# Ledger of designs, part 7: VH-VL binders against Uncharacterized protein Os08g0218700/LOC_Os08g12160

Target 1, 194 residues: Uncharacterized protein Os08g0218700/LOC_Os08g12160, of Oryza sativa subsp. japonica (Rice) (q6yue5)
Amino acid sequence: AKEEKPVVVLPPAAAPGEAPSADAAAFVRSCCDTALQADRDGSSFCYYHLLPYAAFFEGNQVKVAEVAATILSTNLWVYVDQLRKVQGGAGKGDPNLNACVDDFSVAAGENITREALQSLGRLAAAGNGKRSKEDLENAQKWIKGVEKPYNGGIGKASGCEIGYLFTYSDDLPAQKTLGYTFDTASSLINHIKL
Below, E stands for the ipSAE of ESMFold2; O stands for the ipSAE of OpenDDE; V2 stands for 0.75 times the mean of E and O plus 0.25 times the DockQ between their complexes.

## First folded at step 3 (VH-VL)

Design f12 (from f7 with heavy chain S55R D100R D103F; framework fv_firastotug; at its last look DockQ between E and O 0.51; V2 from the best seeds 0.00; counts 0 for: total charge +7 (limit +6), pae E 8.7 > 2)
Fold by OpenDDE, look of step 3:
Structure f12 (fold): chain C 194 residues (1-194), chain A 120 residues (1-120), chain B 108 residues (1-108)
Amino acid sequence: as target 1 above (194 residues)
Amino acid sequence: EVQLVESGGGLVQPGGSLRLSCAASGYSISSGYYWSWIRQAPGKGLEWLARIYYRGSTYYSTSLKSRLTISRDNSKNTLYLQLNSLRAEDTAVYYCARHRYGFYWYFDLWGQGTLVTVSS
Amino acid sequence: DIQLTQSPSSLSASVGDRVTITCRASQSVSSSYLAWYQQKPGKAPKLLIYDASSRATGIPSRFSGSGSGTDFTLTISSLQPEDFATYYCQQYGSSPWTFGQGTKVEIK
């Protein structure tokens, strides 16, 4: 099991009292609305969570996805830590919980996370028309790994079924943010154009 | 805009079966989210029946599991609900609805509903 | 299963009134996973509140939710003509997901 927290570096957020420019804010809104579309609540979450970093994006949609992915990676690690605590306590011996710990641990792993974020970094740096398909696929593969625990176990002998985690939900407060951070990152990554 | 439209309701006899459809537009049901059927007896509250993940996993209400089948046709972008061995108490408006990832099992999108009346 | 009981089952109020609806759970609702819906006759339910206190997008500020554990409240600070409807609570802290029996808000 991967227990090390991945090295995550976020850009500086706006200082208190420093509001982003109207154009920078509008760009974040546009990116969120485009990526989340009919998911209005998700779009709002996307906007307010990424707004502090608006000055960093400079009209680059991939940078928005990169920051969202970085935030997700942090939340994933926190959630995995909480799952492991439950696994060592009230959930000891629960095969479904064990499967979820394994799947989320893989998704939160330092090396996998680093590689995905590096791919996003390269995509952001390359600019429109010069982006690597391989880098995009790598980022998308990482998101699919994060999505795996939500699949519900159809067609497999074993695997994470998050529905069973409701039993332990009071000990898993990170669940409240993980869903939106995942939806935000996933939507933004999947809307990246080469 | 994402829309859900239920159909297939009507008058059915006790002991029969119903098969309802939920046609989705503006979004592919195979691309994301969880999708559920919920029913409401006349003048009564709401009862969750079944859900299907966009990747195909299903989950049922325990009390109705033996009589319920939730399914989908991706080519038609349509959800289905089948309920067998119908009883008078199965009379209700049946809704299809969407709910989110990440343990957010509230319903943020609903169809208009379709009425099923079970009567001799 | 978690049973949700709303109080009152019905109430009469006037435009401008403060309205409070309670939802009590038979057991603790995990992580305050409680939602509120508004339903008008012949229409589907509309999401108002999720996670006990978060307003859904487009919902007016006069709607607010609060509570934790077994006791939750929906408040309409100043009732508007369009607010006459039936309101439902729903828990999603445990499967199966369950709804309250509803509270009908009628014109006095």
Scores: ipSAE 0.186, ipTM 0.738, lowest interface PAE 2.1, mean pLDDT 89
Fold by ESMFold2, look of step 3:
Structure f12 (fold): chain C 194 residues (1-194), chain A 120 residues (1-120), chain B 108 residues (1-108)
Amino acid sequence: as target 1 above (194 residues)
Amino acid sequence: EVQLVESGGGLVQPGGSLRLSCAASGYSISSGYYWSWIRQAPGKGLEWLARIYYRGSTYYSTSLKSRLTISRDNSKNTLYLQLNSLRAEDTAVYYCARHRYGFYWYFDLWGQGTLVTVSS
Amino acid sequence: DIQLTQSPSSLSASVGDRVTITCRASQSVSSSYLAWYQQKPGKAPKLLIYDASSRATGIPSRFSGSGSGTDFTLTISSLQPEDFATYYCQQYGSSPWTFGQGTKVEIK
């Protein structure tokens, strides 16, 4: 196919209209509330976006983090594609847009993404008390890379001020949810117990 | 439940300096969001002044950048605004507020405000 | 910078009335990134509407927003005693963030 998703895939989602078991839904709610604590809007986003995968988790919080990270990687890839289209069109020559394309492209890179998701897979398989610190650090390193454009601004090392991208917002639909997707994955990864 | 409480306002002399505090409870200011200071002169509209990202990056209104410093103390869960070279036009109620999504969408939580009056 | 102009600057209304407030931007506000706030005297603003038409959590359905581009509207379908306040629009489509000058809704 000419326009493909990244090589990383999600587990099967529930069919439209199919409800998860009460226990599976409650587990997703608990993971989201714990990771995002009193962030009501963030926890709600976490719950509703992870709920379709509830049957996959089987009480394993790391599987929840793994799915959240996979969704983030997909959203990043889509967003970089949108940014590059704007860069070639309406945004041609814009230094802030160029810096943002560079930073998000690094974070969406196939190798760093595959490393992070494979580390999360190993963490999920290992079980509590047997998890590698190095695998958690690999996942967290990727999250720090995604965070970099959010720390940018005029006079910052990145040069990317993500807020100025609102001038292109009609051409960047993935932008609306990217912050929530990042917060969800980051919070869940940081709540993994070794 | 998340709350923001401003303090440190009062009467100050022209040319002086003042530090305002915003104590947060129910949410760690280092765990998410942008945290902003916004002011409102008596009988006037709202003016955004500065914000700090939960990871520490700071952003300022261009017209006021030289006179304002936003900072925080994560151990006290408290946001600060340093006001320098105070003038009569700086008389206002100062609010702290937050917004999410990283894309500067809207302010979903505000403090109750603290009044700063600049007069001799 | 995007300047926001609200109309009217003030209005007088009774409980039960339908109230409409307009916000006009000096430039198009991309993706309708526009919010509405309610502010009572001596109190902080409270978020009502975001993204032009989405109600914030806990906001009654009598509040609705609409519009795109340069023209945006807040409507209160049946005014209640707690709705007498000043209303502000705010754009977040371009830095710096800017607010309208306000519309005061008073008891007739």
Scores: ipSAE 0.012, ipTM 0.548, lowest interface PAE 8.7, mean pLDDT 84
ESMFold2 (binder alone), look of step 3: mean pLDDT 89; pTM 0.887

Design m12 (from m10 with heavy chain Y104F, light chain S33Y; framework fv_mosunetuzumab; at its last look DockQ between E and O 0.02; V2 from the best seeds 0.00; counts 0 for: pae E 12.3 > 2, placed apart)
Fold by OpenDDE, look of step 3:
Structure m12 (fold): chain C 194 residues (1-194), chain A 123 residues (1-123), chain B 112 residues (1-112)
Amino acid sequence: as target 1 above (194 residues)
Amino acid sequence: EVQLVQSGAEVKKPGASVKVSCKASGYTFTSYGIHWVRQAPGQGLEWIGWISAYNGNTKYNEKFKGRATLTADTSTSTAYLELSSLRSEDTAVYYCARDLPYYFDSSGYFDLWGQGTLVTVSS
Amino acid sequence: DIVMTQSPDSLAVSLGERATINCKSSQSVLYSYNNKNYLAWYQQKPGQPPKLLIYWASTRESGVPDRFSGSGSGTDFTLTISSLQAEDVAVYYCQQYYTTPTFGQGTKVEIK
């Protein structure tokens, strides 16, 4: 994985002190509720996290997913950076940490992330019924890659046991935020309609 | 345990100010907002305002604009309502409630309530 | 502001019988995008804060007995207690959250 932060461009957020329109805010709320209906904390996080971008969405659910994915990509890089620092320090030689670094580094890869975000961009630009299945699959594949480290253990796809990283929790403050951003992006992407 | 715990009863004179606290525990404070609702003796529920613990945004009932001030301290997971220029009509039980933000620009329904704080305004 | 009007103001029902409370909003609280009604019901017992019973007009909050049900759409809503129990004596409020929250005036339910 590259040492440089991937270039990620977020859409314009609301100016400080500027509230989104009622309709725009309602749309965000609706999207979050639909995607994260069974998770109140997650739905609330989704709403507040994406609300600054409400004016950008213009009733397009795919744009919501696109922004969520963009935010996730940024958080992934931050988390990977923190993992690497721990790997070079207190966690040096920890095989579990090494596995986690490897898997998250792949997920945070610049090219893979770029391709996924471009797919989401195309999906957002396409009208209902005209969206490419391939683009959706690309986005979903990316999300599965991010999910991989969360599916560790014996017989699992990943050697990473993210739960055991708790010993380094003070050095990994981005872990919690990554969880919420992942859940948000994953849920929204999985609710995209072709 | 998920709960909101409010400060104790207050007795104030007309013209004075009162500040009621609402401490949250058992959940992520910054993932929600806090609403304030009051209830005069024997009367219904009246919405006062809302504050987001996420970003500090507020919204007030027009009736209370200029008199009510909502704040939140994320370090202590505590929300505050300050009401100034108190009148006898402000005598009520004041409730804080956790926000599930389903309203267009602020509030939703309330799944968690504080126990209430009685504020009595009398000469 | 959306005005919420409940009916009746008070209701006396025998134990084990059905209690029905109506709530009308001055405008629709149905959001066309998600087809959900932004309507909640609360129960308040003396000396206690309100307790959430129903949200989205018909979804029961966790821990709420099955005898409580919400129905309706748009501007007309109903809370039903299929078999009134002694512990159900309380004041019930509807609340819309489609716009700035507003409450109905409350319905007092008593045992006949």
Scores: ipSAE 0.125, ipTM 0.670, lowest interface PAE 2.5, mean pLDDT 89
Fold by ESMFold2, look of step 3:
Structure m12 (fold): chain C 194 residues (1-194), chain A 123 residues (1-123), chain B 112 residues (1-112)
Amino acid sequence: as target 1 above (194 residues)
Amino acid sequence: EVQLVQSGAEVKKPGASVKVSCKASGYTFTSYGIHWVRQAPGQGLEWIGWISAYNGNTKYNEKFKGRATLTADTSTSTAYLELSSLRSEDTAVYYCARDLPYYFDSSGYFDLWGQGTLVTVSS
Amino acid sequence: DIVMTQSPDSLAVSLGERATINCKSSQSVLYSYNNKNYLAWYQQKPGQPPKLLIYWASTRESGVPDRFSGSGSGTDFTLTISSLQAEDVAVYYCQQYYTTPTFGQGTKVEIK
């Protein structure tokens, strides 16, 4: 079928002017610091971008990963849309751009995204010790798909070199935040306990 | 005919440098990457590096850090390997090889090889 | 770097018989995302450059006789010559391209 924008829904953010409880904020800080402890900028990005959803988490690390994955999915879809516009315009015929569109389009695909987010939803609903290994693997498979273009280039699994897209940087504003949203979601998903 | 034709054999002394050329013909040079691989006499194959003929970007085997320089001239469809500070251990046949195009969603295996250039480093 | 180890180092096979060459990688070269093994096989005759035989572990390059086949996945791979011909005397190399390209040490195939 034709590529379509995936259905991606964030939970409601905190009401304007309403701060999360100290416990909810501390939980977000703990999840981010644990998952990204070696990366100060990444941990800060994680905290400030997930804090508006702190009331949704209810002390559940998988809900934190679920929201992070939803943010990544949204950022990734925006980025693919930007890539396709460049591909149809200034970047027409560029083999590296074509490879990047292909790789990110697979990772942004409706089926793989829906399966990953549904798997995270099931992991979040299950209690500790009852979480499906297959559901975690589905989410991790999606993350590996997003990672592929970052590992692209010669001697890598992908022909996409994101750095070579600097020629189009003014037309690809989502590129700047994609790395942080990927690192956040990937780290949180990989820290899920079954 | 689709081919990669390399420059002739070289004899060098330790400490010198050598520049090997690899001229492509019969295909669109800028659509493929060029790799360099060497083979010491009686030994196996060792990857040196890669250059994109599209934009000139390079990647090197860390073993050759600071000694190998890859360039490409799109106007002549020619790739070059320059290896400096030569040692006797650098005596080898040096091959250029074409990386397959993005059409196969792949990179890093080589469907076309040059004939090889023997570089001998002695004394 | 991913280390590629071939076995045997040398193999003597009677004309018309099957030759089997093994290749093991120190890490998986299967990319789980696309389910492809980033593994190639090359033939090198004396005084000649290597020639591509197989890529993606099992896909024959154009013009390669169907007596050559590749199999395996992950870390363990096999090149098979189903009926050895005189022109198949060569050194055979496996090569991974999942990361920075590396080659096996080679397997010399001779007529017994």
Scores: ipSAE 0.006, ipTM 0.450, lowest interface PAE 12.3, mean pLDDT 84
ESMFold2 (binder alone), look of step 3: mean pLDDT 92; pTM 0.945

Design m13 (from m10 with heavy chain N55K L100R Y104W; framework fv_mosunetuzumab; at its last look DockQ between E and O 0.11; V2 from the best seeds 0.00; counts 0 for: pae E 9.2 > 2, placed apart)
Fold by OpenDDE, look of step 3:
Structure m13 (fold): chain C 194 residues (1-194), chain A 123 residues (1-123), chain B 112 residues (1-112)
Amino acid sequence: as target 1 above (194 residues)
Amino acid sequence: EVQLVQSGAEVKKPGASVKVSCKASGYTFTSYGIHWVRQAPGQGLEWIGWISAYKGNTKYNEKFKGRATLTADTSTSTAYLELSSLRSEDTAVYYCARDRPYYWDSSGYFDLWGQGTLVTVSS
Amino acid sequence: DIVMTQSPDSLAVSLGERATINCKSSQSVLYSSNNKNYLAWYQQKPGQPPKLLIYWASTRESGVPDRFSGSGSGTDFTLTISSLQAEDVAVYYCQQYYTTPTFGQGTKVEIK
């Protein structure tokens, strides 16, 4: 159901007080810098956001993308929930908000998300050169679905103008985080090698 | 040239209404929001409100709610501020300004300004 | 609303000397997730609209001279003019956009 938070299982994070190994941290840094090389702020966000999971990756770049995607899925739901609250209140009847809710709701859909994450899981489990193109395409399709509401405006694919949600920005704190989580996941997914 | 051009100075009596225009050129009008800011003589800047040039969504400073009305005409690339129930304290230069957009994080800072419109309210 | 307070209200500086303007916000304008400060600086000359100088607390707008710099984080910010020029005589405003936009009261910079 669209109204229920998808069950997202993250790998174990580092225990409190336990720092990842230097090698594990360096791997995360490398992945983030490679995927987000043109965006220092984005790379930094990527690094600190994924660092708690550094021990899980074991030198597997696809696992990094998998975790990033999992985090994105959680943030999507949170953001959609906030949008719906606004939609039920101050933003009632706002066609722009409605369009945004619709597009993000689709992107946050449980089944679509599950399929994408399963594809990423399979990609991660497969060795280099043995990864399924279909699985990669599934993951990429999902991330494009998340991107859709960011492509609003005249002649664009979405009626959502996320930038104009400024009207409700004070009530949408998840919007800022979602942007960076999206950029992180999108960049990492797009850098997956078959 | 990228610019915002505002309407001329206005003189109004207390209780009257004023409508200031802001015409955009040199860029895609519907791709940016328009803010309105006023400045009383010798005073600082005060934010009035914001409008989406594309969707028409608005946000107002609570101080001006009920008196300020923001509109936008996409066919002429023109934004409007109407202020009703004018009082002497409303005497100020009124500016329109473009909001530089970030797709997932409203910038809220203004990279382009109109030349300003003086509105004088006097009995 | 976040209240912005500038200091000093006025500043007289000799040509070629450093001018420093401070801005304090009643609440932090730093977003912890992206580590960005939602703070801008403007210059306003007499009879002109404000001109954007700095955004994200420290990024110069295109065309702004290198002598202008922004620094600070959280609640405390500074605009620095490393070497004051005659054309820099103006009123300077800080503005936060972490929430609904609010401005500082302005700082008048004059030549000593």
Scores: ipSAE 0.017, ipTM 0.587, lowest interface PAE 5.9, mean pLDDT 88
Fold by ESMFold2, look of step 3:
Structure m13 (fold): chain C 194 residues (1-194), chain A 123 residues (1-123), chain B 112 residues (1-112)
Amino acid sequence: as target 1 above (194 residues)
Amino acid sequence: EVQLVQSGAEVKKPGASVKVSCKASGYTFTSYGIHWVRQAPGQGLEWIGWISAYKGNTKYNEKFKGRATLTADTSTSTAYLELSSLRSEDTAVYYCARDRPYYWDSSGYFDLWGQGTLVTVSS
Amino acid sequence: DIVMTQSPDSLAVSLGERATINCKSSQSVLYSSNNKNYLAWYQQKPGQPPKLLIYWASTRESGVPDRFSGSGSGTDFTLTISSLQAEDVAVYYCQQYYTTPTFGQGTKVEIK
């Protein structure tokens, strides 16, 4: 079914025009700058897209990663929905599009996403020095699984070549933000300290 | 020191083949695409093809399908162009070029070029 | 293939004067989803490989002097050298990367 919904919901975001405290905003800035060194556009994306949730984080880097992972899962679902619509219409019979639909549908799978987000929740609750290595490895296995279809024409093994979907550009608006959303989540997860 | 260094000039007879190497240094080879572009004496630029340095996927200008073969060796960070069934009109400088990444995708424009390899095809 | 046509084929310009090179594509290279024109400009000096000057139609590559500028959208593009210097003697190429890369035929810029 094409009607998959995100398994985990985001915490309340700040209302439009409501500013977070200076300390909360600085914490988000620090997490993003640390995780996304050498990628200025990625760090800026991380900061401005996570800033609405700054009050939720309470100085906890794992809560930042958890929100980023939840946003990624939602963005993946939206993208798979867009790919399926193109596959059933203008892109019918395109073998590259078929490979992309297959690969991203696996990455957006409800069970693997739920397991990863539950592991991040446990990591956040445990606090510094008490975090399970197994939970971190589970979250990292998930981001590795999400990474597999994502490599659109540069390096790493994948059946899907995203860059060659330009013919459908107006039908795939989520594609541009998906890269930044993935980079944000994967970098933040890989910077979690046990 | 980010660079692409190509193999030296070659002189070939019609009907032979040539293999040009392009060694990358100073950057992560498998993170970028490598394109090949040639330039006949006194003429413009002609795109030959592209290779993913990681997967080995290729795309060729239709003009060169069947004669051009692009390969890459990740252990030596080296890309290769082999052109077979050479003709005098294949006399050109052959360039390798790196495309700049764009959101984990190939951009299609070239921010780094090798020095070029002159291939001369003469009877 | 998208055909790229430059004009003029050659251009002689006095030092300190403006040089203007036009490039036309046979179809639009504007990508509607990001509003970017997939158009680059290269400079090639004798005996050297091409050097990237401009990408996304109007963005200067790092280290390229301010006298170089790109403009245009869709199918019509222009490279401008606002005050020609002796070191700007070269052949200039436009290139689209909306699809499989193709280049214009080149424009030779010389000192008059």
Scores: ipSAE 0.006, ipTM 0.493, lowest interface PAE 9.2, mean pLDDT 84
ESMFold2 (binder alone), look of step 3: mean pLDDT 94; pTM 0.954

Design m14 (from m10 with heavy chain T30K Y103R Y104F L112Y, light chain N34Y; framework fv_mosunetuzumab; at its last look DockQ between E and O 0.03; V2 from the best seeds 0.00; counts 0 for: pae E 8.5 > 2, placed apart)
Fold by ESMFold2, look of step 3:
Structure m14 (fold): chain C 194 residues (1-194), chain A 123 residues (1-123), chain B 112 residues (1-112)
Amino acid sequence: as target 1 above (194 residues)
Amino acid sequence: EVQLVQSGAEVKKPGASVKVSCKASGYTFKSYGIHWVRQAPGQGLEWIGWISAYNGNTKYNEKFKGRATLTADTSTSTAYLELSSLRSEDTAVYYCARDLPYRFDSSGYFDYWGQGTLVTVSS
Amino acid sequence: DIVMTQSPDSLAVSLGERATINCKSSQSVLYSSYNKNYLAWYQQKPGQPPKLLIYWASTRESGVPDRFSGSGSGTDFTLTISSLQAEDVAVYYCQQYYTTPTFGQGTKVEIK
């Protein structure tokens, strides 16, 4: 089975060693600290991973969420590809792995991802006070869909338990940061103001 | 306040079994995994295995597979390690430890530890 | 399994001086796409369980004094105690969690 490519591409990151302006960096820190203020490790991850894109944001909190969502979608696609390779190899016959492939394939689906990212794009373009509630709800629905298989091991309805997959950890490098990537995108989306 | 309180010291003969308990409090037991780590006298730390407190899924260090059995009782918020066919080399302090919530990456490092349970295996 | 090797096995340091402990892994514990090292440090005082000091190689756990710092990447890691205090007498362990958890053999830190 083939994996659909993400429908959106990240904006250009800063060159290695090139720093964003102090104002752009401060904006990223403010967005991350606000969205993840109770989770200092998560806020640091947010800042570290979004800082390269600081010039793109231009003081727009929705652009920050959009980039975070794009990173999440790319990581989900890569993760599903890794899961399928393990399923065909070392993990052949593992029922938990099979459930994880199924559940994450749904979450990484091209149509739901495209719809969510397009909704975030419209939210970013609309400006404060003019943002559609329906577009925000669409992005939040996608995040809830991603959460289901990701948190399957904590009693969600998903049959996938990610923690049980650590025997394949050398073949699943995307899993190692998926939680932080998810928390970053989820928290930023849920702090978007209409 | 997160606490992991373990059962008391045990003295066993070679060939016997031991069951160590780890009572959790101060957090939602089902939301975190429990790991077991042992430390022989004057030696370093050795990972034994992991159990999901939610669904009972386990993973074992291959060294202990077949001899170690991890269980969890959610009604009492208690995890158990049972080690069978004991040998003198199994003399150690056995620790339970909590990993991070399953919302993140695979479990890996341990933020809270029990006080330890000395198991002595002697003839 | 990833083998973790610490050096030195024992270290004697005067109060207020710097203590440095090295840890090597037999293979990389770096997830290079996001530059995260799956490496933790623990402190164990006599008669006590281990206590988490550092995770992600360099992130200090809540409540840990700022004299403790971690550094390094890939296969080579360092725990530094910038100004040793009497209460820092302990054995220190590195631990990888890139795969099935494994620990270094420990480094005993003593007061000279």
Scores: ipSAE 0.012, ipTM 0.574, lowest interface PAE 8.5, mean pLDDT 84
Fold by OpenDDE, look of step 3:
Structure m14 (fold): chain C 194 residues (1-194), chain A 123 residues (1-123), chain B 112 residues (1-112)
Amino acid sequence: as target 1 above (194 residues)
Amino acid sequence: EVQLVQSGAEVKKPGASVKVSCKASGYTFKSYGIHWVRQAPGQGLEWIGWISAYNGNTKYNEKFKGRATLTADTSTSTAYLELSSLRSEDTAVYYCARDLPYRFDSSGYFDYWGQGTLVTVSS
Amino acid sequence: DIVMTQSPDSLAVSLGERATINCKSSQSVLYSSYNKNYLAWYQQKPGQPPKLLIYWASTRESGVPDRFSGSGSGTDFTLTISSLQAEDVAVYYCQQYYTTPTFGQGTKVEIK
């Protein structure tokens, strides 16, 4: 796995002191509320993190998903880095931690992430009814890869049981944020219409 | 359990100031906003303002601009409403209410409320 | 500011009967792209603060009985109590949160 942070380019955020228009803000809120309607905290988190980019979206829900995915990719790398530090220290030899490092490292892979984000970019650029199913599937495949370590346990596809990492929680401050960013990106991607 | 506990009833003279407190518990105070709403006797609900405990941002009803001051102390999980230049028309029950978390604006609904603080302004 | 207007101002309904409260906004509180209405309903009993009943026009808050339902879209909304109970005697308020929060004037529901 590459030790270098993937180059992720976010769209322009609002300048300090510049508030988005009411319509732009409402669009972000609506996207978040729709995608995460069962989770108030998650929806609010979504809104908080995406609002700075409100002017960029221009009513395009796919762009919202694209930005969310970009944010997720960044957080994934940060979390993997923290996991690796623990793996080299207090968690050395922990098979569960090792499994988590492996799965999250794969999910955070530069090439896989780049391809997924490019797919989302193409989806965003395409008009309604002209979006590629292949691009959507690619994005969905990526997000499923991120989901994999959250679905660990006996008889499951991943050996990672993220719940067992609680003993290292003080060394893993990105874990909670990763959860929210994952939920946001996953939900928004799954709401993309072709 | 989420709770908002407000300070006790106040009696003030016209021209005076009043400061009402709202102590929050049972949740991460810093992550949420607090709205203030008042209700005159036998009347409806009137929105006063909003403060984000996250970043300190505030918004006020234009009617109260210049007279109302919202503050929040994250160390004590307490929000405050100060209203100056009190008038008889300011006689009301004042409520604090919790907003959704991570808000940048005042556009929200209120899931938890304080018990209310009666402020009476009389000569 | 969006003005909220409720009707009627007061309503007397027999126990077990349906109570219907209307709320109209001066502007649409619907974001059409995602069909979300930024409208909430509250119940307030004497000497108590308001209690959240409904949000997003039709979603019940946790713990709210099934007899309470919200409907409507755009500028016209309705709160329905399918079978009025004694404990439902209260003043009900609609509130929009599409912009800066504003409340309806309230509807007093009493037992006939």
Scores: ipSAE 0.034, ipTM 0.623, lowest interface PAE 5.4, mean pLDDT 89
ESMFold2 (binder alone), look of step 3: mean pLDDT 93; pTM 0.947

